# VH-VL binders against Probable D-xylose utilization operon transcriptional repressor (gntR), part 1

No score or structure here was measured in a lab: all are predicted.

Target 1, 226 residues: Probable D-xylose utilization operon transcriptional repressor (gntR), of Paenarthrobacter nicotinovorans (Arthrobacter nicotinovorans) (q8gal4)
Amino acid sequence: MDATSKRLTRTTVASQVRDFIVMEIAQGRLPLGAPVREMEIAAQLGTSQTPVREAFRELAALGLLESRIHVGTRVRQLAEKDLVEAVPIRSALEGIAGRLAANNYHKHAEEVRGSFEAMKEVAEGGDRRVFAAASTTFHRSVVRAAENASLLRAWNALGIEVMTILAMASSDIPLDDAAESHRPIVDALEAGDPELAEHALTHHVAAYLPATAHSNGGVDAAVQAS
Below, numbering starts at 1 at the first letter of every chain, in headers, positions and changes, except where a header shows other numbers; antibody chains aren't numbered by Kabat.
ipSAE, averaged over its two directions, is called F for ESMFold2-Fast, E for ESMFold2 and O for OpenDDE. V2 adds 0.75 times the mean of E and O to 0.25 times the DockQ between the complexes of E and O.
[cut] marks letters that were taken out.
The coordinates of atoms that the task and the answers printed are left out; those that the model quotes come from them. Centres of patches stay.

## First folded at step 1 (VH-VL)

Design dB (framework fv_daratumumab)
Fold by ESMFold2-Fast, scan of step 1:
Structure dB (fold): chain C 226 residues (1-226), chain A 123 residues (1-123), chain B 107 residues (1-107)
Amino acid sequence: as target 1 above (226 residues)
Amino acid sequence: EVQLLESGGGLVQPGGSLRLSCAVSGFTFSDYAMSWVRQAPGKGLEWVSAISGSGDYTYYADSVKGRFTISRDNSKNTLYLQMNSLRAEDTAVYFCAKDYYDSSGYEEAFDIWGQGTLVTVSS
Amino acid sequence: EIVLTQSPATLSLSPGERATLSCRASQSVDSYLAWYQQKPGQAPRLLIYDASNRATGIPARFSGSGSGTDFTLTISSLEPEDFAVYYCQQYSNWPLTFGQGTKVEIK
């Protein structure tokens, strides 16, 4: 009958399975490149295969899992090539966003500051998955503050949340330090300095590049090669 | 060629035991979950039990839980169903069946079936 | 357990006619539903899986549709070899269950 009412009164088992797998990946208990088996997850959670299969399909669509014929499903491992290609694009887009957002900050200060404080609170809780979502929300708030719909659409197409989840899964950085690393961005925006904001975003995002990509000009060299 | 060949059926008295076997050829057995499905004379299909490709996970219909045990020997490409405490209502043709696998993953739909083996539990 | 109810129990048709078979689930099975054909003395044959995907080698005249609780198997133009019993099966939840069958018989 009322599909909306039914949806509001329950969280699907598949959604709970999806959240569990994302948490295991973000916490490093399910390593990048590791096999993930439907029956094993079903047994671990005390559920049937069907919600697990649905969760696997959703996570594959999000780019967190990949399925291979006859060998099953694995946690996607971002290759160095993927980061070398995506990070310069993200850096350029967020640099532009920072520059524009600094000029518009008065209109968006509550959203940006609020998302930064939320990220800090989440960091205190220690949940790396929730932190990845909060971090993504913060970066999106800066892009939104740029007041450029095309920029926001392009940024959304990069799969930033997935990249953040995978980065947090492989990182030993304490979440409090990860949250605090965003403070120079907020400070630059508060100062209303477009050049400083662009540099703060660009340098922050560049930290996601593999160490080998920082040599011989780093991000700028990779962007020019593109 | 792909082939499933059941054996071990026969006549047994109520309370007795039988062990069914399904010999598998033509595909990598350990890659696929397998099921037993039965059909009483003149009746429809009834799923009985399933086992994962590794053999680590098993599932049973409530009517057979605690009485039947599904197992597999991947080195011999053979699926088994140990049936204990048999009842008249267990009388049926028993089919072994292979789970379907497409490029999207596993489905608990059955693309390959054996010809079946008849189990008769006399009253 | 999820109960599947098939209708009609028997469908009497002539070659060339369209056959429409229904399967209704007692609760949602999403799209996790398969259809089988069984001829006397033979094992079942998979026709459709995931509600609408035709299995390998199955003729185009067979099609499946539906989602949630209501499903349909359609045979667009019956061939002599299509007169058989048809079963639906859900794999949304354990235990796996089959419908009671629809017999398609010649007039």
Scores: ipSAE 0.006, ipTM 0.478, lowest interface PAE 11.0, mean pLDDT 84

Design dB1 (framework fv_daratumumab)
Fold by ESMFold2-Fast, scan of step 1:
Structure dB1 (fold): chain C 226 residues (1-226), chain A 120 residues (1-120), chain B 107 residues (1-107)
Amino acid sequence: as target 1 above (226 residues)
Amino acid sequence: EVQLLESGGGLVQPGGSLRLSCAVSGFTFSDYAMSWVRQAPGKGLEWVSAISGSGDYTYYADSVKGRFTISRDNSKNTLYLQMNSLRAEDTAVYFCARDWEYDDYGMDVWGQGTLVTVSS
Amino acid sequence: EIVLTQSPATLSLSPGERATLSCRASQSVDSYLAWYQQKPGQAPRLLIYDASNRATGIPARFSGSGSGTDFTLTISSLEPEDFAVYYCQQYSNWPLTFGQGTKVEIK
């Protein structure tokens, strides 16, 4: 075989290594902040170092792993400051999306409702990585329903799926409760009320702020994964 | 400054044993894989063994497998090589080297080496 | 194991000349190849890693190129301190292996 075929074969193994690491992180078996070592992953999976190095590079680019020249590679930690900074931005963007989506919902109802029901089904399976993807797909469906390309581009730039994966890894919230927490959003959109929809999205996303950021105790850190 | 210092080399007769040590300073030892590399008099470099940062995974050259054991004590910042059933062909300068488990850097820091002579 | 073959075994040049050293792998090592310099009585010194990246403190006259199975170390203009033995090393797969070395000596 030529050099191209050989390279594609190695890249496929790297994808399997990547998926394994993402699953271990999402399910809490590879803790946030823990060191991740190429030799140990290679030995554990019965593979060579080459695909493991490729997987590490891809995961670092995605922000799931972080590498520093004198520290090594570690699973990224979501610090309280990261959520305090990101959640208000996400809340504002998704609030705008909800307001706009309420006016367009009749054109997008099947996609939004379908993604909500898919998220509920995934929650029953117990796979936190798959749930993180399903939750991200649901929120993106609402942003798409806003029919505003600039808003979608800005929202995509926030790295929502990565934040959701990292939050799920640190949370023991039942996935069916996490899924059901999205029902008020669907209900508000179906009501076709832009103000209600904006409020539903803003309130839902604001609940991702850690309890330590609020002295009133009204925000639960356990729901920050959704 | 980063330093590696080998010790434990010497003259030993065939069939004997030696334990080499490599004392490490100037970096977080547990974040790095470590290797032993040897060089016979007038010959090239030969990789001998490597150990992961945690110490849980070890690798050996076929020429030493079953006779040599690599280990580390991260609390003491020390790498070890236990050499059993030594043969004349094991005569070499033994270097310890810091190996990168990430970032594709190769062996960026080496000790000065310690001489092991296997002779009657 | 992956075998690395270096050529030439000996390269006789004068200061100021360009040196080109070859390293060939028996199977692809992608870019996971390093170059080391060794002077008599000294430990090896890392020059190049990941085929083409210069290690910290290494002069710009040293450059590496290649990928897969064919690699080259180039010294653009030899200085007196560059006369030494040079080794390539792959870290793509276990066991780690070195080439047999190329001796760069003064004419």
Scores: ipSAE 0.005, ipTM 0.488, lowest interface PAE 11.9, mean pLDDT 84

Design dB2 (from dB with heavy chain D99G Y100E S103F S104W G105S Y106G E107Y A109Y I112Y; framework fv_daratumumab)
Fold by ESMFold2-Fast, scan of step 1:
Structure dB2 (fold): chain C 226 residues (1-226), chain A 123 residues (1-123), chain B 107 residues (1-107)
Amino acid sequence: as target 1 above (226 residues)
Amino acid sequence: EVQLLESGGGLVQPGGSLRLSCAVSGFTFSDYAMSWVRQAPGKGLEWVSAISGSGDYTYYADSVKGRFTISRDNSKNTLYLQMNSLRAEDTAVYFCAKGEYDFWSGYEYFDYWGQGTLVTVSS
Amino acid sequence: EIVLTQSPATLSLSPGERATLSCRASQSVDSYLAWYQQKPGQAPRLLIYDASNRATGIPARFSGSGSGTDFTLTISSLEPEDFAVYYCQQYSNWPLTFGQGTKVEIK
């Protein structure tokens, strides 16, 4: 039988398998570093191995899964080093974005508020994958409001969505609390205060930095405490 | 280093039940899918059942579905096969087999096997 | 279910001769095919996986080839310990299936 093969539809079975795996990772049901079996996923979703294998290849290319032939596939584990290196850069870029966006907020208020409201709505639904996407969309809306194409290109190069998915998977923070943590950013932008907006963004992003981390770049990560 | 040892086979009457065990060592048991493969006297190999490393997902051959239940205890490094409503056609040596997962295949071939345990269903 | 048909059923050969064993699948299994050797009273032993890759510790005289529906196991020069039954197995789809076996016996 060929019941599980790709049909004429707007989404592929492989795409649906990919979304399912991302959700399992984001919800912590598929733990970071855990082995992932194509057979298990195929059985759980009632599909053949072909679309599962295609989804695994795509997720490995995106950096969510790590695959080695004859050893198998595992959920990628974010190393503390990855966060120590990326968070200060993201904090600096989003701080600049906040400062610039405060001057242009009236042109972008609908997009920024809309993405914040969407993030709150998806938090109520409890889907961490959808939340990670909504959170990424919100931060991108702020960067876009800066009206600086080079900044947006640099920010897009950081792989923020993948990092957010993996961070959500390692976190037990309630999604409602995660969504509300973004309110000070919106408030600062609505106040039209560039310095407050820069501070709100840098503080918010820097909070993702591990307590034991130190940095050789970025103001918010320059101090080591003991 | 890798060892698989089956036990629990024996003589049973039609309609009876048996529980097979497979004790494993030499690898991280919970990381690998396991299967039961049987061989009737003088006949070929027949795949019977498989279980995922977590134990959450199971597969069965049509010939045993509804009668056999595969399970595992990862804390004891042991695989089980509960066999109910046994028939003469179930008479076979039952092998425990370790699945070797290949990323591209999506399924397993078997890199290590136990020596087998004989199940005889006869009046 | 995918049916695997092995041929011939029996090969009667002498040590030093070449053995060629065939396995045909009822539908494509790509390259997801393994070969096993089984000696009387023993468990099967993995010889070849992914149609052509030799398993660890398997002598170079064993080789596998083929893809899709037609596969071959070749033993270039039979040693006394090679007289056994050989099975192919597909792992392209559930249920996992084996061929009926080819017996390689001494003349």
Scores: ipSAE 0.000, ipTM 0.426, lowest interface PAE 16.8, mean pLDDT 83

Design dB3 (framework fv_daratumumab)
Fold by ESMFold2-Fast, scan of step 1:
Structure dB3 (fold): chain C 226 residues (1-226), chain A 121 residues (1-121), chain B 107 residues (1-107)
Amino acid sequence: as target 1 above (226 residues)
Amino acid sequence: EVQLLESGGGLVQPGGSLRLSCAVSGFTFSDYAMSWVRQAPGKGLEWVSAISGSGDYTYYADSVKGRFTISRDNSKNTLYLQMNSLRAEDTAVYFCAKDYEEYYGDWFDPWGQGTLVTVSS
Amino acid sequence: EIVLTQSPATLSLSPGERATLSCRASQSVDSYLAWYQQKPGQAPRLLIYDASNRATGIPARFSGSGSGTDFTLTISSLEPEDFAVYYCQQYSNWPLTFGQGTKVEIK
């Protein structure tokens, strides 16, 4: 979004609570998988329960928190097994998207290039959570460029944004390096080469697999944990 | 049926080390968080440590932090508690207990029968 | 840490009588409270979770109530096997804490 959109959104108490929880996760003070209690957060921040509950709903919608009727609310756990299971599926879906998007790139170049440039600009600011959102937007733009509604629905169902937010919060990869790692994808799409685009997407996404999954593809897994 | 069986307890000198094990059966071990809870002779229950189903996340009571390490081997269906720098106040029956779900911090069901750790000179 | 205070420390009753056990939290735990039964030489057994839900296999004579800071475990009519120590536990805040226990004894 642009500067005007940024200025329209004033900081609410609920958004301050949300930002606090995200920072606690990013700095390791609130462990992944740990319970998060409305009373504890409210007492710690000196707020009433209402803004905390609103923040919990927002974070649950993003997939950073999970609630069950018997368990309560917890920080979503991005375990190695989640990456081993989800990354190969994401890689396959984005590979298909890349192949299709290369043939359609001319129609979608503004959106894809724009999201790549936005990701690079966000990387300069050093905010890992904001970068995770920008990175997710970039990948979604490529999937959208495939012009396949079923593919986009399947991709959206994988919870890519929450995985990316948690990976960035747990990673020490420099953000400028993370942004630049997407350049081969853009280059392949601009070249209109379906095979190269498929390869660029599958290779890029597979790099998110941890080292224990080497037998499933042989990947650079440093980006997903530190 | 779910079964938890602790082992490794015994008599140790102050400053010594001991490793407890809890063998589990009857459920998919990696899907559930596990905890250690202790009970000093004639006293109440004290939560000691918890570990997530994946083993990636752990939490400790302040009284044991830096001295105890909780771990698990999901391929062997076994939970561990490595206890170092033991003190007389660590004397207790140590129970392993199953959390309700993959994340820790809830109630416990079931519990193992416990293993006695005695720290004395 | 949240301190749980159980009262009375000892409850002396006869079979067939109603037992009412209290657990008070130093600050609100909402409904994130469980009750356990422990018999001599045995592991604790979960009775109630989320303040009022009976665990699987627990007889209907056991019931839990309360929210916030004040909680009650009720045994409507004591059976011989119910004479034991009972503990409450909160899971609202870290660290997880237990009450000191209430001993339900004969006489």
Scores: ipSAE 0.007, ipTM 0.470, lowest interface PAE 10.5, mean pLDDT 84

Design dB5 (framework fv_daratumumab)
Fold by ESMFold2-Fast, scan of step 1:
Order: C-alpha cells, then sequence, then structure tokens
Structure dB5 (fold): chain C 226 residues (1-226), chain A 122 residues (1-122), chain B 107 residues (1-107)
C-alpha cells in the first residue's frame, strides 16, 4: 500500500481531461481563440461527455475557456483591455510585496532562491505550461515573504497562473531568457534593499503591459524610472 | 416559423451514392449545429451525423464513418449529406434536425424536417 | 455506447387515463436525457429536455422525471392526439443514442 500510488490512482477522469486540455493549450496545439468541442475531446480521449463537461466547467471557472451562446466554447484570448486592467494592479501588489519581502528575506531566502532555481531548471526542459507554473510559484514566494495575509489573498484573486499560461502560449520568448529576467528581483531581495526590490518587481511586471498602454497607463513612470 | 425541408432521397443500388439536402428557414442557420437522424422502416431512431454551426467540426456514427460526409453552406442555409458505398442497411427515412446548441456542443433536437426516404436495393 | 431500454414496448390505454413510460440507461447519463413524440408519417417532436424541462409549446400534462439510469415520462391525462410512439435520447455520452420506443395506443 503506497500513499503516492494511492493518491495518483484517485485522480478523476474529469481531472485527467482538464490536465489534457491545459497541456494542449500551453503547447500551442489548441490555439488561443480556437473552438473546443465536448464531443471531439470525448472521442479523442475515449471517454463519455459527462467528465468532459465537468472539465469544461472547471476550466471556464479558472478562466482558460469561455462559453458563448451560439458561438460555443473557446480557448480564452487575452485582450489588451484585460492586461491594461490587471497589470497595474499586479504591479502595485507585487511592488508592495517586494518592499516588505526585502526586510524579511533572511526568513524566506531558501523558498525564494529555491523557486528561482526551479524556474531556471524548468526553462531548460522547454515545457511552457510547467514554466508558467514555476514562474507563478516564484512570484507567490515573494508575496509570501512579505508576511501580509491580506496582500496574499488579493494577489491570489488575480488569477496570475492562468494569465501566465495564456501569455506563454502566445509568446515566442525563449524560456531561459524569461527565467533570467527574474534575476534582478532575487538580487534586490538578497541585498535587503526595499526600494530596489519594489522597483525591480514593479518594472518586471510592467513589462507585461502592451506597448500602446505605456503612453497612458499608471505603470509608465515606473518603467522609465530605471 | 422554423422549417426544415429535406430532398434528394430515392432508390439506389448497393454500392451507389446519393446526396441529401436540407433547406432551412426561420432561424440564423450559422448559429446552430445540425444533425442527420435516420429511421429504418418500422424501426426506431438512429443518430447518423452532426456538424457544428461553423462547419469546422463533424461527427459520425461508426456505422457510416468513412462512407458519409456531412457538410453545410451557410450562405445558402442548406445542410448536406453525401452518402457513398450505400448498403441495404442504410435504407431509412433521413431526417434533418436542428441541434440545440449548449456550451458549443450537440445535445438534443428541437426541430425536425419531414424526412426523405432512401431505399437501397437491387 | 450507452444503450437505452424503453418499457413497456406497447401501452394500451383510454383517453383520460395516466400514461407512465420508462427509459433505462446501461450507465449513468445524469440528467442529459430528452423525450420525443412521433406520430405515424410525421417527424419527431421534442417534448422534454434535461430529464424534466418541458420544451416550448408542450402542454403541462407532459412531465419528465428521473436521473442517473432510470427515467420516466408521464402524461397525466391522455388526450386523443397523445396516442403516438415516444422515444428517449441521451446526450451524456458520444455517440448520441435513442431508445427503441414505446407505442401508446388506444384500448
Amino acid sequence: as target 1 above (226 residues)
Amino acid sequence: EVQLLESGGGLVQPGGSLRLSCAVSGFTFSDYAMSWVRQAPGKGLEWVSAISGSGDYTYYADSVKGRFTISRDNSKNTLYLQMNSLRAEDTAVYFCAKTYYVEGDTYYFDYWGQGTLVTVSS
Amino acid sequence: EIVLTQSPATLSLSPGERATLSCRASQSVDSYLAWYQQKPGQAPRLLIYDASNRATGIPARFSGSGSGTDFTLTISSLEPEDFAVYYCQQYSNWPLTFGQGTKVEIK
């Protein structure tokens, strides 16, 4: 009786369908904006429509799929409006987190450094879905290092992992470059410099904002400040 | 109001081909999936094929896969079923059916045509 | 594929009587089941969807119930126009399948 094998055996068919769809999206085989059909997925996986419907419902709640009457279910596309609205909020929250985390870094250095190294290792494997998860884990480790429960709850409400998956699916940036772009954040935290850490997080997150929004967005000054 | 009218049925020899058409009116054709459902003389209903509103996705019963092709022309509000390599077992009334569109997939049939008879015999 | 078994094959009743028709699935279809009425020489007509929801224009005397593997269609008081063949259909599993039908005939 092995606990790990027992846990894997308990995975539901709906969970397996969900994981399959997420993988197809992350690898670009299900393009952003593409229609997704219950009957097609059921036929491909040799399963009934019931677990596929449950997976679709879960993925829609997570924000990876969207359903429209008469148009059907599609892989969500990040609109410029979504980024213009979410990025300034994320930038503000992570900037605060960086400032607070720099003062607490000695208590959280193993977690933050570990998640950064894990992200670099994952980048070598080329799996964009796994990288999106590792990147999200790194940012969450910084937010946790802030030691502010309200901040963590607000950050978790933004759906950062889903947005990262969709961004990675639509990007051609080399994953090693993406991972390395986080090094200034780690360096600032290890230096114990709250202002530098706030700037590093704010600048890094602001880079996710579309170029057209920089001329009228709230993060424009932070991007140019360096 | 909603009307579906099938045509193209008839007598054909085994191994032959027929093309069925279904002209629709009373709803926005491209917004809805469509299906073909058949009924052999004195028997029950059997789902044959379905096509998405866009025409990008098609589905077939195993009994007709590789022999039948469903298609649609949204500019003409017309659904088609190309039937090749016909067998005696394909003898049936073929109904065109508007397929209710929930969450982008085929569910049940809210409106039906009158049907067109296809007889496969020597 | 999911097999739907309808019973009885034939139900002989008089106008004004209650009709209860059964549909049993070989595996669970949750509530993804529809009922159709077909008169001789006519196209099928949707009566019930999602096991219990009446389609637009269907009289209140028609009601559906059940979930999982056992479903019933009830006609509370038969009218002359209700003597027809009734089919159940599942849309829980691909391919879509129908029951063999229950004929409601006049006694």
Scores: ipSAE 0.005, ipTM 0.467, lowest interface PAE 10.9, mean pLDDT 83

Design dB6 (framework fv_daratumumab)
Fold by ESMFold2-Fast, scan of step 1:
Structure dB6 (fold): chain C 226 residues (1-226), chain A 122 residues (1-122), chain B 107 residues (1-107)
Amino acid sequence: as target 1 above (226 residues)
Amino acid sequence: EVQLLESGGGLVQPGGSLRLSCAVSGFTFSDYAMSWVRQAPGKGLEWVSAISGSGDYTYYADSVKGRFTISRDNSKNTLYLQMNSLRAEDTAVYFCARDSYEWELPYYFDYWGQGTLVTVSS
Amino acid sequence: EIVLTQSPATLSLSPGERATLSCRASQSVDSYLAWYQQKPGQAPRLLIYDASNRATGIPARFSGSGSGTDFTLTISSLEPEDFAVYYCQQYSNWPLTFGQGTKVEIK
């Protein structure tokens, strides 16, 4: 029995290396576009090269690292093109989700509120990687509240968590402020106002567009500025 | 295009010292890890030592650890192998080889020099 | 240390024949295995990396397969210039190691 429970955890040296690298990227200590060397990570963590290579392979498959033959491995960076292509699609999908979710909110209030409170709690701890996961969970809870399976499948195809991790790595926004920026979404859903919820979500997501100016600057400048 | 040229080989007595050099051209030297690989007459290939692109990390085969020192001068595009306390068993053609990845230690070797013969004679 | 064992030690064939060379590792190297060709008096030349990927400029008649502990280099139809010694190399763990070589010679 105990052996069954311990086997289920599936924690390997490679998964520990993977988690370490993701944390370093999310906190900005491994800058976007920076080379990542297998032997340096192995030496830093006191492990052999094999589990580091396994971690690199997994992270490349997830889109956090990119490897090119004879060029080596680097932390992926979000190009303006990536945001221009993905953000309008995400904005449209989440806007539809908000409109539908407002009508179903009473069925999903515990999940949505719970994920928002969890995001607020995580923000106090300062871990940008954990915050990226919590933020993704919150947005997914809203899409689930829409009760539209096709919408959820389309949203899942966009790779939201990876984009959120990379965005957090390139941003200096305080996590408390990032978490609080989601409050208008929760308020609109609580009010049961489909139009307001659609607006809250489209506005929130559209703020990531490089071509869309913030009150006093472009999104691209804010995302890239240190 | 890419060229690696070894020099410094020769005849040396047991217990003696010798320094090998490998001059490279056709690529950004500091971006690549480099290795020394040797081959005794009529025998197979044996990896000897590796150095990172920055020069900060070095690796050695157990047979040469404490006797050989790998180094590089990125401003001169040159790789070195300082060989001390030489033994008859160190007699081999020594090849310098480029690691296939920029900034990584080592994988496989995509380019090799012609080799330089080191003979350790009693 | 990971030991690589190549077989056969010598393979005697005629031009046009298929050559199959084996490399076995003492423990798993996943797909971190390369193949080299060496002609007398010359430096080794990279043929295959990551078990199955052909290096730049290597003819299609050369192919690699396998994973874990058992690997194969295949030359589909031997050309005169293919008679040489072939070495496998693992880069899964330190130290880097080579097999002892397989000599492909003309019958």
Scores: ipSAE 0.006, ipTM 0.475, lowest interface PAE 11.8, mean pLDDT 84

Design dB7 (framework fv_daratumumab)
Fold by ESMFold2-Fast, scan of step 1:
Structure dB7 (fold): chain C 226 residues (1-226), chain A 119 residues (1-119), chain B 107 residues (1-107)
Amino acid sequence: as target 1 above (226 residues)
Amino acid sequence: EVQLLESGGGLVQPGGSLRLSCAVSGFTFSDYAMSWVRQAPGKGLEWVSAISGSGDYTYYADSVKGRFTISRDNSKNTLYLQMNSLRAEDTAVYFCARDEYYWDYFDYWGQGTLVTVSS
Amino acid sequence: EIVLTQSPATLSLSPGERATLSCRASQSVDSYLAWYQQKPGQAPRLLIYDASNRATGIPARFSGSGSGTDFTLTISSLEPEDFAVYYCQQYSNWPLTFGQGTKVEIK
């Protein structure tokens, strides 16, 4: 091994620290609401506190960590209220995306199919963080296939990847089942049926609502409550 | 002035239930996480349970998990601890305490209420 | 869980003397440590938080120091009202834990 293999730039180390913390959260080893200490992470990863502090700032900006003066930094807890409010909006946006994407599918089939197969592949590895990223990439491919820039901007503003990471951390669903649940979306798009595609995406996303919202009228109750 | 006042303590038989209350005044209750801390006769302090300001997040010591339930009513400025399946080792003075965020120190405490679990 | 060990168990001193109380953690708690005073029949009272910051209304004779695993509470000159039991508490990790206490009593 050469000396260079032991050297990391601040930017590179901060990115590795960020990935490590995201993985620990997604796998449940760093529980939601748990304190996260800069010096402990630095010691565990064999680095200085500067790149750890940079990673913490970025993760806080992304909404995965939060901090208070007397408590320090903690893993953010995803409130049921946040899902009740955000899922109906996401469902509506992705339903529109599916309808539009069905008409354009021949132009985007390789990207959509490729992202679906990639999601199935990462599910076999059991890494919930990697799965969350792959799932987000799949949904983004469908939104891109809609060929509507305003829709893509609105969808990007929802913080879908952060929500997916936090949902995976609090879920016990087998990743193979999670990946397979996306197949009806691909099938609808390949059929070129706008109504079926809208339904497939709306139904799929609505399943992310907490069980209490489903028992109380599902998306209609959630929209009226928020 | 910040004030915390516990009530509901008493004598109960093993396997029984008891509900403690803590009435608070002098601050915006919903802005603060709250905890229950107990002290067995002649022993030290033991953290029992914590609840966030919103009431959405609750935490329990392993010794009481599944038996005790912490809750709050922000409209009544009151914290509760529902204690079920009580054991002799649960005998203690129970204090409610204010923390700014769950996982930190306690800046104000109530006077405590005694719970005695005896056959 | 992080175990906090306080020493000595009992400290016998006269008014005007300096009191030094120790709290040691089984693993690092950084500076996330608080000190409380408890008088017989009363609730605990916060003295120090974040290892060294005095709580509101606490006299200057009380001071805290330390970081990591080794912490000290110092009372520079004991007043009659300072004879009590003192507890340390960590809030660095789950679950919240307290030391077993140090009793400061009149000689």
Scores: ipSAE 0.000, ipTM 0.408, lowest interface PAE 18.7, mean pLDDT 83

